Miniprotein binders against q9zu90. Designs and how they scored, part 43

Target 1, 292 residues: q9zu90
Amino acid sequence: MKTELEEEEEEEWRSVHEVLLIVLPYLHSLFELLSMIRVSRSLRDAIRDETALWTKLVIEPPLSSRLTDDILSEFSSKSAGKLKTLILRQCLMVTNKGLRRVVDANPLITKIIVPGCSGLTPEGIMECVESLSKNNHKLETLHINGVNGFTKQHLSALYTYLSSEGTIDLEVCPKCDEVRMIPSCSRESCNQKQRKCRGCWLCIPRCAECAVCLVGSDTESQEAACGNDDVLCLECWLVLPKCRFCNKPYCTNHSSRRHEIAITDAASRPSFECEACYYRAGTNPYEVDYQI
Key: E = the ipSAE of ESMFold2; O = the ipSAE of OpenDDE; V2 = 0.75 times the mean of E and O plus 0.25 times the DockQ between their complexes.

## First folded at step 19 (miniprotein)

Design bb2 (at its last look DockQ between E and O 0.78; V2 from the best seeds 0.74)
Fold by OpenDDE base, look of step 19:
Structure bb2 (fold): chain B 292 residues (1-292), chain A 100 residues (1-100)
Amino acid sequence: as target 1 above (292 residues)
Amino acid sequence: TDQEEIKDYMQEAKEQQDEGNYELAVLMFFLALFISREHNDKTMVARIYNRLAKLFSQLGEHEFAIYWYQLALDVANELGDQELIQKVRDELERIESKHE
């Protein structure tokens, strides 16, 4: 006999509306929201009328490639000026004008995250920040890594509007004096404010997987198949899948470059061929110096 | 346990889907997804993405199905889950071939 509570819980789970109310707060992307809207008219109507859902707009792959300024404006308008969080990942077609339009319509935005939005410029970001800084409003989070062209002057200007350290994900690298993201070090001994490993990814060798600094005699680094001089710490190297031929792993971010080898033997560990090995084997099957 | 909850939601979602209750099915899959993400269970996340893709395919929402399969594929590639990679690729090919 199911307890009355179990029956009530089971009955509660039978109402689409009840379950919807539970799910809605946890939707994290526009894609998920749009997916829900496509399921039924009932869900569409329920979501459309919930203005609170539109206070956070997250556009990320795979939708990012299709996001235009006009589409962005359309979705941002659903917040009725109450947008707080704008996250645009790799939205290549979004322009300064598009972002500005959203910001001007939503003066309460506290969080802007636009990594990889190559259509944006430092000047465009500045204009948005200036706009948001009106009426004693402050932007709390500005992630602009991947927007090219930031100078020290741009950062300095941004900090006139932004009061808190850490609001911006870009810093002046103490090693090269360029504006870049300065990764934290996952090594416990490096958690001090004046860590010797403080520097951008170009100045400080870091594990491509866990961002631990590889500074010091005791840090063995292994080459990754990713190219670009990507290196891995030993710990990450040990757990990542490795190319069957060169024994180099891809970092998680470049795992899509794996050429999967159809292993006929069900018992064999899934193996892949890295892109470099794949193309080498195509050109000269005999010169595969398998440096094991 | 959270793992049990994920399983329960997944099971219920499948049952609802089989019964044609797509609204409840999708909601249950999302619940499972949220818990799985919280636990950083990428394996379960990939599986749920695949299930969602299938659900949207059944609804005739081919564009959304493709997107969910792409998400599943990305995570499956990260994990090196060859079985899921192949399944998803096969489904993508099937969907794309029908709409050409």
Scores: ipSAE 0.777, ipTM 0.949, lowest interface PAE 0.6, mean pLDDT 87
Fold by ESMFold2, look of step 19:
Structure bb2 (fold): chain B 292 residues (1-292), chain A 100 residues (1-100)
Amino acid sequence: as target 1 above (292 residues)
Amino acid sequence: TDQEEIKDYMQEAKEQQDEGNYELAVLMFFLALFISREHNDKTMVARIYNRLAKLFSQLGEHEFAIYWYQLALDVANELGDQELIQKVRDELERIESKHE
């Protein structure tokens, strides 16, 4: 009476090991790798033994907010000195000491990408690059946007160790002469050099969502909910979800600030309140209902 | 098609998860995830993040479950998907109340 599960020859699933080998090239973040390690001892052992996985270390949200120098050292040590790519996104608790320790233990690093790591300084970055430049080794990529305090002199010194002018993601702004990130602009008139919009965020007004410049009398923009006088080009404004009270949208990066309105009717469009409108309603002392 | 392949991986992952074969289940979810990212299918990415969160919750790895739910919530907020937002918030509250 027992019904045996029918085996379909056309849809046979591969063994755990076989599937792991297919997944491995697509893993890139430490969070994904650690997630697999927590599933079973078998996966943990298989991943630990696969040394190719540990030449690239990528730490980004959500894990990045908890990354300390000691934790960074723990995970980078799994490369056994063979780390080649280090990517730390918004790792605010990492310091110059933590980065230097990783670099000293991993002389083969060719790519350092540390955007938003505000605990690092130009001097700390310089020391790491100098250390890596020994024995004719050259760092090929250095992305440091969000590290405060870079000067023209710092950039000039860094380029003596690097192979090309495009290696560093900061440059000297042609408008203010400060070291800044210079956003790309997709506006056709800028692409045709009809508008000279090469400049940093402080010098060139830009859409908070797509970075297109807003410098001509023919450009239209609307205020964003993000604050700090952030604005959006008309194209981005039209497609972004809007606060039901003030009709201002958040850019994608700030979308988590939306206060979603509970909706019981599935046919109704979703809506939210921005922080400003949400707190304005909550500060009204007369919002308490009285029973009639 | 790649969309049919995603559906197949998701279905097989759920079946393996129901049978307690968590190793294969997580790998199948990752295969679906990588294909979904390749096609920029954010709706499917959010669904897969939510499924991974539930899997880690079932494993008792509650800290990782919370992280996967946070990823799901971030994408759901970007999409404006009220149903998924509320579902993820409800799951997070249940996990946090049991452990704190």
Scores: ipSAE 0.674, ipTM 0.901, lowest interface PAE 0.9, mean pLDDT 81
ESMFold2 (binder alone), look of step 19: mean pLDDT 81; pTM 0.782

Design bb3 (at its last look DockQ between E and O 0.73; V2 from the best seeds 0.72)
Fold by OpenDDE base, look of step 19:
Parts: C-alpha cells; sequence; structure tokens
Structure bb3 (fold): chain B 292 residues (1-292), chain A 100 residues (1-100)
C-alpha cells in the first residue's frame, strides 16, 4: 500500500502529455524540437501532429552549418503554409533560391531574421519581400544584418514594401553614408533621438560588450583580445575574464577563442590564454616559466 | 521562488532519468532551462545543457548529445567555468572516439 503521501506525490506529477503541453510553447529552436522528437515515439507523434509548433522556425548554431536549401524546405513544409517566423542564424549554405522557396510556400511570413546568412544577397531578399507583399500582406520584421552588399537603393526599395520604420535592422549611417546596423547606446544620456553617437560600429567607437558609445572625452576604453580594434568600456573590462599574459579580455561573442589553461591549483581562478599570446608563446619576453 | 522551481525540476528530471523515464526527464530539464533563461542564469543553463547532453548520450543519440555538449561548452566558456569546460570536452572526446 503506497502511503497517501506517495500517492499524492504521484498525483502531483503531471502526465507526460500535460508537461509536454507546457513545454511546447517555450521551445526556442528547431534543435530543441528535434531533440524532443528523438527522445521517444510518443513525443514524436505528439509533436508531429501539432502543426502550430511549426509556425516558427528557428535555426541557429550548431545546426546552421548543416542547413541546406533542401533541408530548409523540408522543415518549412511542415507548417503547411502557415509559417510566420523564420529565423536563420549564420546559415551559410542557404541561398536566395532556398529562401525564396520557403517564402513562396509560406505567404503569411511576418518575421524574417537572417543574420550572418552570407549566401543571401540583397536581390534575393528583395524578391522575397516583394513576394510577401502580395495580397495586402506585410512583413513586420526583417533583420538582414550580415547579408553583404546592401546599398541605399536596396533599402529604399525595401521601404516601398515595408510600412514601418524599424522593420529593417539596417540604416543609412549618418556618419559614413553606408548601409549598416546602427546600434542603440546604452548610456542614459545618449537615449535622445538626436544623439551625437548615432552611427555604425565603424564610425562610432563602442564597447564590444554593451555597445555603449566611447565618444566622450571622459570615456576610458580598454583594448579587447578580439582584434579588429574591438574596445571595451571600463565597466565591461573589469568584469570580463582576462588573458593571463596580456590582461586583455575577450568580449562574450569571442569568448570561444580562449585557450583555457589547466591550472593545477584548485584555488586559482580559471585563467585563459588569448589566441595572440598562445601563438606568440615562443616570442613573448614575459616568459613566465611554466614550471610544470 | 523561480530558483526553487529550477531546482525542483532539475531534481525531478534527474530522478526520472535514473528511473528510465526519459520523456518526463527531458521535459523537466526543458522547464528548468526555460526558467533559467528567463532569469539569465547562464550557470544553470550550462548545467542543464550538459545534463541534456548526457541524457541523449544515454539514449544512444550521439549526434544530439554532441550538439548539447557544444552548447554547454559555449556557455561554460563564456562563464569561465573550467570544471564544466573540461568535463564537457572529455565527454565530447569520448563520444567522438567511439564513432570513429
Amino acid sequence: as target 1 above (292 residues)
Amino acid sequence: TDQEEIKDYMQEAKEQQDEGNYELAVLMFFLALFISREHNDKTMVARIYNRLAKLFSQLGEHEFAIYWYQLALDVASELGDQELIQKVRDELERIESKHE
């Protein structure tokens, strides 16, 4: 006889189906969905039949490197033409043809986010937007940062189809007159519409971590290990892990470049070596004798 | 508290996994993951990714295990969690060596 408490505890555990229904709305990516499908036949069958789950397709690393036009088409087809949100992050193998195929099959797409999809072109994006603008449909979000080759003419043409400012994540930089992303400034004093720090990453020095502008005379900037003249504000520099040898931190986006140093002493804070120090290990005059 | 809920889901997920109830285990890990993400608890996110990787490894889903370990590694590297980095790397090497 299970005790009343054991029966109450067993009763408190929701059925797999009940818990599944709670989880499904919060799935972030195709990877998470596919992972769930691989756990059991029961979960697979439950997910397969839920067409609502396929109205949002999010493909990001690590799956991005394997995504072809055909695979993209296969997964997008599961929406039965009801895809609303398409997010492709760093999908290098996706072509204009692949994206167009998805768009043509899903005329109700309201959100396209394709950062870093270098296989796409401005012309390919334009064709997709034009296709979606048929039948009084409007694209609400178009994030195309990382698609190279956008001109002012391309942006102007896109805005003929897109009704709202802010739909596109690219703007004409007021400093260099090039089409680029213009970051917001996290500094409270810069939150005004006509902020002096309005400009692209190349025109306005910004913290690589928090995007705060470093234009003010009083703004101390620190060099990052990231290269490319990446700089950090003092606040971000203070909290980021620093290279053991050069004391330069990586920004969060470049943290994968850290060469972790196995410190034998359990009490020592995890330290890393930056790529530059790692490759210079033979020439660095600060030969800290690695006494192994 | 949300933190208590995360802990509860994590504990239950582990118990379910140990009992072979992988469906409930994975769902509980996902619940914990969603709450952790909402709170920007990267430490817990990394741990959950690692647990999910282990779960998929136990299921024989090695490809998915590798991907979850990669996610764990990315977050752990961001945090500078050397212990988790090393554990995940060791597991990745182990899985990759078996499939060569």
Scores: ipSAE 0.777, ipTM 0.949, lowest interface PAE 0.5, mean pLDDT 87
Fold by ESMFold2, look of step 19:
Structure bb3 (fold): chain B 292 residues (1-292), chain A 100 residues (1-100)
Amino acid sequence: as target 1 above (292 residues)
Amino acid sequence: TDQEEIKDYMQEAKEQQDEGNYELAVLMFFLALFISREHNDKTMVARIYNRLAKLFSQLGEHEFAIYWYQLALDVASELGDQELIQKVRDELERIESKHE
C-alpha cells in the first residue's frame, strides 16, 4: 500500500523518465554520460539500464586531458565486450598498450577514431587492426590523423586487413606522393570539374578555417593572423573576430592565441590583439620564466 | 521557434534548479544544449555550459563543475565575450582556490 507521498514521488519520476527518453538519443560523449550519472541514483540506474549506450565510447576534451591507459580500461570495461565505436580525441596519455587492451576486450569494434592521440604509433595501430580482423571481422572506419610516423608501407599493410578504400583518413597525396590527410572541398566548381583541387594541405592552398581550395581567379582570400602564410576564404574572413590593430583574424583552431583586451567601461565591445601586434606594442607576457 | 524552445527549456531548468529538482534541471539544460549545438549558437552553448557548471557546483560535484566551467571558458574565449569570460573565470577561480 502506497502513501500519498510515495505516489507523488512515482509521478515525478515518471515525468523525469519521459524527459530522459527524449534526451538519450542526443548523448554521445562519456563526459555527458558521467555528468548525468552523478546527479542521482535514479538517473544512474536508468542510464545503466539503457543498453544502447554501451556500443559507443566517446572521450574528448575535457576528459581527454586526464585519460590514462588505466582509466580508459576502467571505462571501456563497462561495455562488457559489446563496444562497436571507440572515439578518442586528443587523448595524449593513451598508449599502444591502452588501446590494445580495449580492442582485445571488444572484438566487435567497427570504428576507431583517434585524432590527436600522439602517444599511439603506426605499429600499435596495425597490431589492433590485425587483432580485430579475426573471425572475418573487418574494421569499417580507422581515423588516425595526428598519429605520427605513417608511411606508404604502413598504409599498404593496413589495407590488407581492411574492407575498402576510404576506411582510413590518410592517403597518398597525388601531388607530393606522401601519406597525408587530403581535405574535402565543398566548392561546386571543383566538384563539377572533378578533382581540380585534390591534394594535401602542403600542395593545395586552402582556407585555414573551412578547407575550401583557393585556386583560380574566382577565389578571394585574406591573410590570417595564424602565421605560416595561413589564409582564409572571404566568407570565413568576414565572420571571424579581428585583431583591433591589423584587422587579421585567427581561425577557430588558433583562437587561443588572442590577447584579449581588458574592458574599462561597460559599453566597450570585445576586442583582442594578435600575437604579432601585441608584441610590437612593447609587452611580452611570454618572457616570464615558467619554473621547470 | 527553436529559439523559443531553447528559452523555455532554460527557464524551466532554472525553476527546477531553484526548487532543488536537479534531475529535471539537468535534463532541461541538455535539451537546450542539443538544440543550441544543432543551430551552431555558440553564445548559447557557452551560457548553458556555465549553467550546468553552477548546477554541478550546487550538487557538490566540484570536479564536474570545474570541467563544465572550463568548457564554458573555452567557448567564451573563442567568441571574445569578455563579460562571460570574466564571469566564468571568477567562478572557476573560486572553486579551484577552495579545492587547494
Scores: ipSAE 0.653, ipTM 0.894, lowest interface PAE 0.9, mean pLDDT 82
ESMFold2 (binder alone), look of step 19: mean pLDDT 82; pTM 0.795

Design bb4 (at its last look DockQ between E and O 0.66; V2 from the best seeds 0.71)
Fold by ESMFold2, look of step 19:
Structure bb4 (fold): chain B 292 residues (1-292), chain A 100 residues (1-100)
Amino acid sequence: as target 1 above (292 residues)
Amino acid sequence: TDQEEIKDYMQEAKEQQDEGNYELAVLMFFLALFISREHNDKTMVARIYNRLAKLFSQLGEHEFAIYWYELALDVATELGDQELIQKVRDELERIESKHE
């Protein structure tokens, strides 16, 4: 007959395993997987034995800034050549050689998504796609926005290896004839084809936050704190946090530029200053700085 | 509903955490997280990131606690939730002061 402690341990173990099986289909990123591995040896061992988890490798912040070619190879090797989906977001230390090594070891890859990986080049991407196209295999998804230097010639060459035009997240802008990302517009009139707003960010004025077009005399734009003539639709302007001096907001992508104001007591609300207001006098107007 | 399911998983995770059953607590927080993501509930996502960070801090996994707090801070910044931003920064300072 089992002791009370042994029964409790068996009950806990069965419950953990049962919940793990429910969680497995929804695991998103390597960071989540590594987090679970750090909880206990039992959870680490259970995850190590689940080969299906390693057909998808997703690396994004916070881990992406630490990812080297060698580390990428180490994690991809756990798929034992069966990797199907590779997503690398803002992995600045990954090079063409690192990506090629993963692709060569994993001929079944159908999705490559590498936004913001500035160590990659169009030529490196082309070589990977060419390698994957062997044995009549073709990529289903190639998202490369943020990799510098793609030309119309590169895009045309990529399509000779790919299954369809919808495979790549870049296209030739119909307004400027450059290879660009063409944002979607959720504005009802554009969705109903009442207004033609197909074009890149440079050709079509758009809200810096939600990308709806701001074309036409019946649309109004609001200034953003972001600079570079960025504007916002009224709806986004109303909900975004504002600079305490000029009342202009940053869009979400530029929210790191806020100069947050230190809280002097627990009851006060935190606030921020935009860069323009913070630096316009050379010093913070509420602090005294002497140059030495 | 899915909102009721999120609430149930969060409550169960808290109960397991209080009992010291960190394996089950983390998994229940992940279940709540995945449902919250499917519904694009960024407020709940930030809350769950913050709870995961606290749990890893209790485990003594300070590096992972910091990473989860950074994720919570990113989403709170996107939301403009100054109260949550300050709470997360306070927790990060407490971790650094105890572990140098």
Scores: ipSAE 0.666, ipTM 0.901, lowest interface PAE 0.8, mean pLDDT 82
Fold by OpenDDE base, look of step 19:
Structure bb4 (fold): chain B 292 residues (1-292), chain A 100 residues (1-100)
Amino acid sequence: as target 1 above (292 residues)
Amino acid sequence: TDQEEIKDYMQEAKEQQDEGNYELAVLMFFLALFISREHNDKTMVARIYNRLAKLFSQLGEHEFAIYWYELALDVATELGDQELIQKVRDELERIESKHE
C-alpha cells in the first residue's frame, strides 16, 4: 500500500510529467531547454532521455555570444547523429571547422540556418553542403545571409547540390548583380513575380521595419535614427517610439540603441534619446520637444 | 479565450512558485509564453521573461536569471516599457554585484 504521501507525490509527478509533455514540443531554443534542465533533477532526467528533442538545435541570443565550436559539438552530439535542424543565429565564434564537425556527425541534417555567423565563409558552407549531399541526402533549407563573401560562383556551385530554387536565402540581385538577400515586398501591388521593386536592400529603398518598398513618387519615407540611410515607411514611423530631441525612431532591430530618459513625471510617456542626441551630435538641447 | 488562458497559466504559475513548486511554475510560465508568442503579445512575453528570470534567481541559477532578464530587457526596450526596463536593469545590477 503506497502511503498517502507517496500517492500525492505520484499525483504531483504525474501532473508535472503531463504538463512537461505538453510544453516540450513548443520549446523553440536550446536556451529554453537548458533552462528547464536547470530547474530540477526530475526535469533534467526527463529531458535527457528524450532524444527526439535534440533533433533540432536552435542557438540564438543570449547564448550565441558564448557558443564555441566545442560547445556546439557537445550539444549536437546529444542527437546521436539524428540532428535534422541546425539554427545558429549570430554565433560569431563558430568557425568552418566547428560547423563541419557538426555536419559530419549528423549526415541527416536537412535545415541549416546560420544568419549573422560571421566566422563562417562561403568555402566552409560549401564543404558542409558537399558533405551532406553524400548518400543521396539533400539539404532542404540553407539560410546563409550574414555570411560574407558569397559570389555568383559559390551560389552556382551550391545549386548543383540543392534540388530547388528557394532553398538558399541568397540570390543574385537583378539591380546590382551582387549576391544578396532579396526581400519580399509587403505591398499588395508588388506581389507579382516581376515586381519593379525586386532587388537587394542596397538597390531598393525599403522600410527598415516592414520591408515594404519605398519605390515610387508617392512613397513618403522618413529617416530613422539607425543610421546607414535606414528609412521607414510612414505607417511604421507613426507607431515607433521617437527620440525626444530629434523625433527620429529606431527600427525594432536597433531599439537597443535607445538611451532611456528618466522621466520624473509618472504621467509622461516613456521617452528616449537616440545615440546621436545622447552624444550631442547635431541636436540643439534647447529645441522644443518635437514629440507629436 | 487565449488571453484568458494566458492569465490562468500566469496565475497558476505564480501560485505554484509561491508554494515552492518550481517545476510546475516554470512549465506554466512556458505555456503562457508560447500562447503569448503565438498572439505576438510582446508585453506579456516581456513580463513572462521577467517572471522566469525572478524564478531562476530564486533557484540560485544566477546565470540563467541574467539571461532571462536580458531577454526581458530586449523586449521591454522594443516596447518602450520604461518601468519594466528600469526594474530589469536594477535586478541585473543587483545580481551582477553579488557575483563580483
Scores: ipSAE 0.796, ipTM 0.953, lowest interface PAE 0.5, mean pLDDT 87
ESMFold2 (binder alone), look of step 19: mean pLDDT 82; pTM 0.795

Design bb5 (at its last look DockQ between E and O 0.80; V2 from the best seeds 0.75)
Fold by OpenDDE base, look of step 19:
Structure bb5 (fold): chain B 292 residues (1-292), chain A 100 residues (1-100)
Amino acid sequence: as target 1 above (292 residues)
Amino acid sequence: TDQEEIKDYMQEAKEQQDEGNYELAVLMFFLALFISREHNDKTMVARIYNRMAKLFSQLGEYEFAIYWYQMALDVATELGDQELIQKVRDELERIESKHE
């Protein structure tokens, strides 16, 4: 006969387990999964036995900076060859060899997303795709934006293995004939197949926030503090926080460059100083032509 | 409403955390997080990340706490939430100083 205490503990565990089963499918990243594993032994044991959880591996910042080929191999091995989705964001230390090892161990991968993985090469990606194309298996999604060095020849070769347009996030830009990502345009009038704004981000000026094209004469563009000729549409410019001194906003992707100004007045809107203004103020406080 | 559900999960998570039921607490925070993400409620996401960081700090899992705080900081910075930015920075400094 279980003691009343044992029954209570079992009931409590049952409740935890029920909620765990609800949560597990919605985990966004490996980090979240690892976090749960670190909470208790009971959760660790419950998760360890659920092989289905390891069918998707998502590694993104801040863990990306620590991911080596060996660590990647270790985590991918937990799928027992059943990995379907591999997402590596900004994993700078992952090499072609590391990715190949994962792919060879997991022949059922249908989705590879490796943006910003600068340690990868087109040749490395090609080898992985070739490997996955064996035994009538096909990769369904390949996002390789941020892997440098792709040529038309590489892209053409990839398409021999991939059946559908749109599997790859890179295209030949019709404007510059280079292999790049071609953003969609959020403007309704541009949703036509032969839109005039079809081109890479270098050829077609676009809002850094919403990717709307700024090609029309009536499209007012505003400069962003991001540098690199980043521009914003008026709608995004209006809603983004602006530098207190130059009134330029950062796009969301560059918001970390804000130097927050501790305003003592509780009623004042949070203001920041952009990096450019911050450094200028440090050199000559009087020459800041705050062109407002 | 989804907003009410988020609040309910957050409240329950805090209560469970205060009672030392960290397993249920973390799961409830995750439920709140998923709903918040679905609704693109970045404010709530940042708050949940901060709460997660605090939970892991209480568990002595400082490495994980730091990562959760970093995530909170990133979202809070995006939002311009100065109060949360400062709180998170203070906590990061505190944790880092203890483990150097």
Scores: ipSAE 0.768, ipTM 0.948, lowest interface PAE 0.5, mean pLDDT 88
Fold by ESMFold2, look of step 19:
Structure bb5 (fold): chain B 292 residues (1-292), chain A 100 residues (1-100)
Amino acid sequence: as target 1 above (292 residues)
Amino acid sequence: TDQEEIKDYMQEAKEQQDEGNYELAVLMFFLALFISREHNDKTMVARIYNRMAKLFSQLGEYEFAIYWYQMALDVATELGDQELIQKVRDELERIESKHE
């Protein structure tokens, strides 16, 4: 027979479980799942038993930098062949072989999203798509930006296996005729009036932060600290943090390049220096090194 | 309102954490986090990441605490909030000295 303490513990777990069921639909990444697993054995067991969580596998920073082919296989095996969506963001250590193993074990995959996975090649992607196309199965989504070397021939071959136009996030740029990612433009004037802003990043000047086009006499832009002549629209420039010396901001993607300045013993404002200003200030060409 | 709901979840998470009910605490932090993300409230997201890191540190899960601190630092860096950046760096440095 159960004691009063055991009955209270069962009611307490039932309450935790009810909240867990509210949280589960909002969990997104593998890191969030792993974090909950580390809290208690009860959460670990409840998450392990929830099969629906494993039809989607999302690996992104911070975990993506540690993801090897073997680790990827380990986590994908939890799907028991029922994986439908695979999202790997900036998983630099994943190779064609690692991706192929996941695809071969999961023939029901309809979405492959691998931005920034520079260890993959067009040939590896094609082999995965060919494998999934067996038995008249077709991918619905293939996002491969950041995989180098795609040609028009590769795109043509991929579309013989895919279900519809628009499945691939790369296309032939109408300006340079190369295979590129063509950003959309949210500028209202482009939505209401036709503008020739459809083109890749190399052909159409765009804000480094929001990708709106910067063509036309009425567009303003400011130089970013990011380099490579990156520019920002005025709206993004106004809200991004700026270098205290040159007043240039980094876009969000390059924000880690800031050289933060420690809070001084004065009530000074916190600030950062961009890399260009930081290195300029730190050079002393007249210093003599006596160690050699 | 959603802002009041975030505050309520954060307060409940702290109370549960103080009582040692880490399962409910982490779940309440996740609920606050999801609402904060929906509203693109990055200041609150960074605060929740920081409090989550403290919870994992209290559990002795120092590797996960470091990752949650790194996520807080990334968002604080994106915001350009130098005071939060320094605070998270001090906490991260303190935890790393205990780990090794």
Scores: ipSAE 0.690, ipTM 0.908, lowest interface PAE 0.8, mean pLDDT 82
ESMFold2 (binder alone), look of step 19: mean pLDDT 83; pTM 0.801

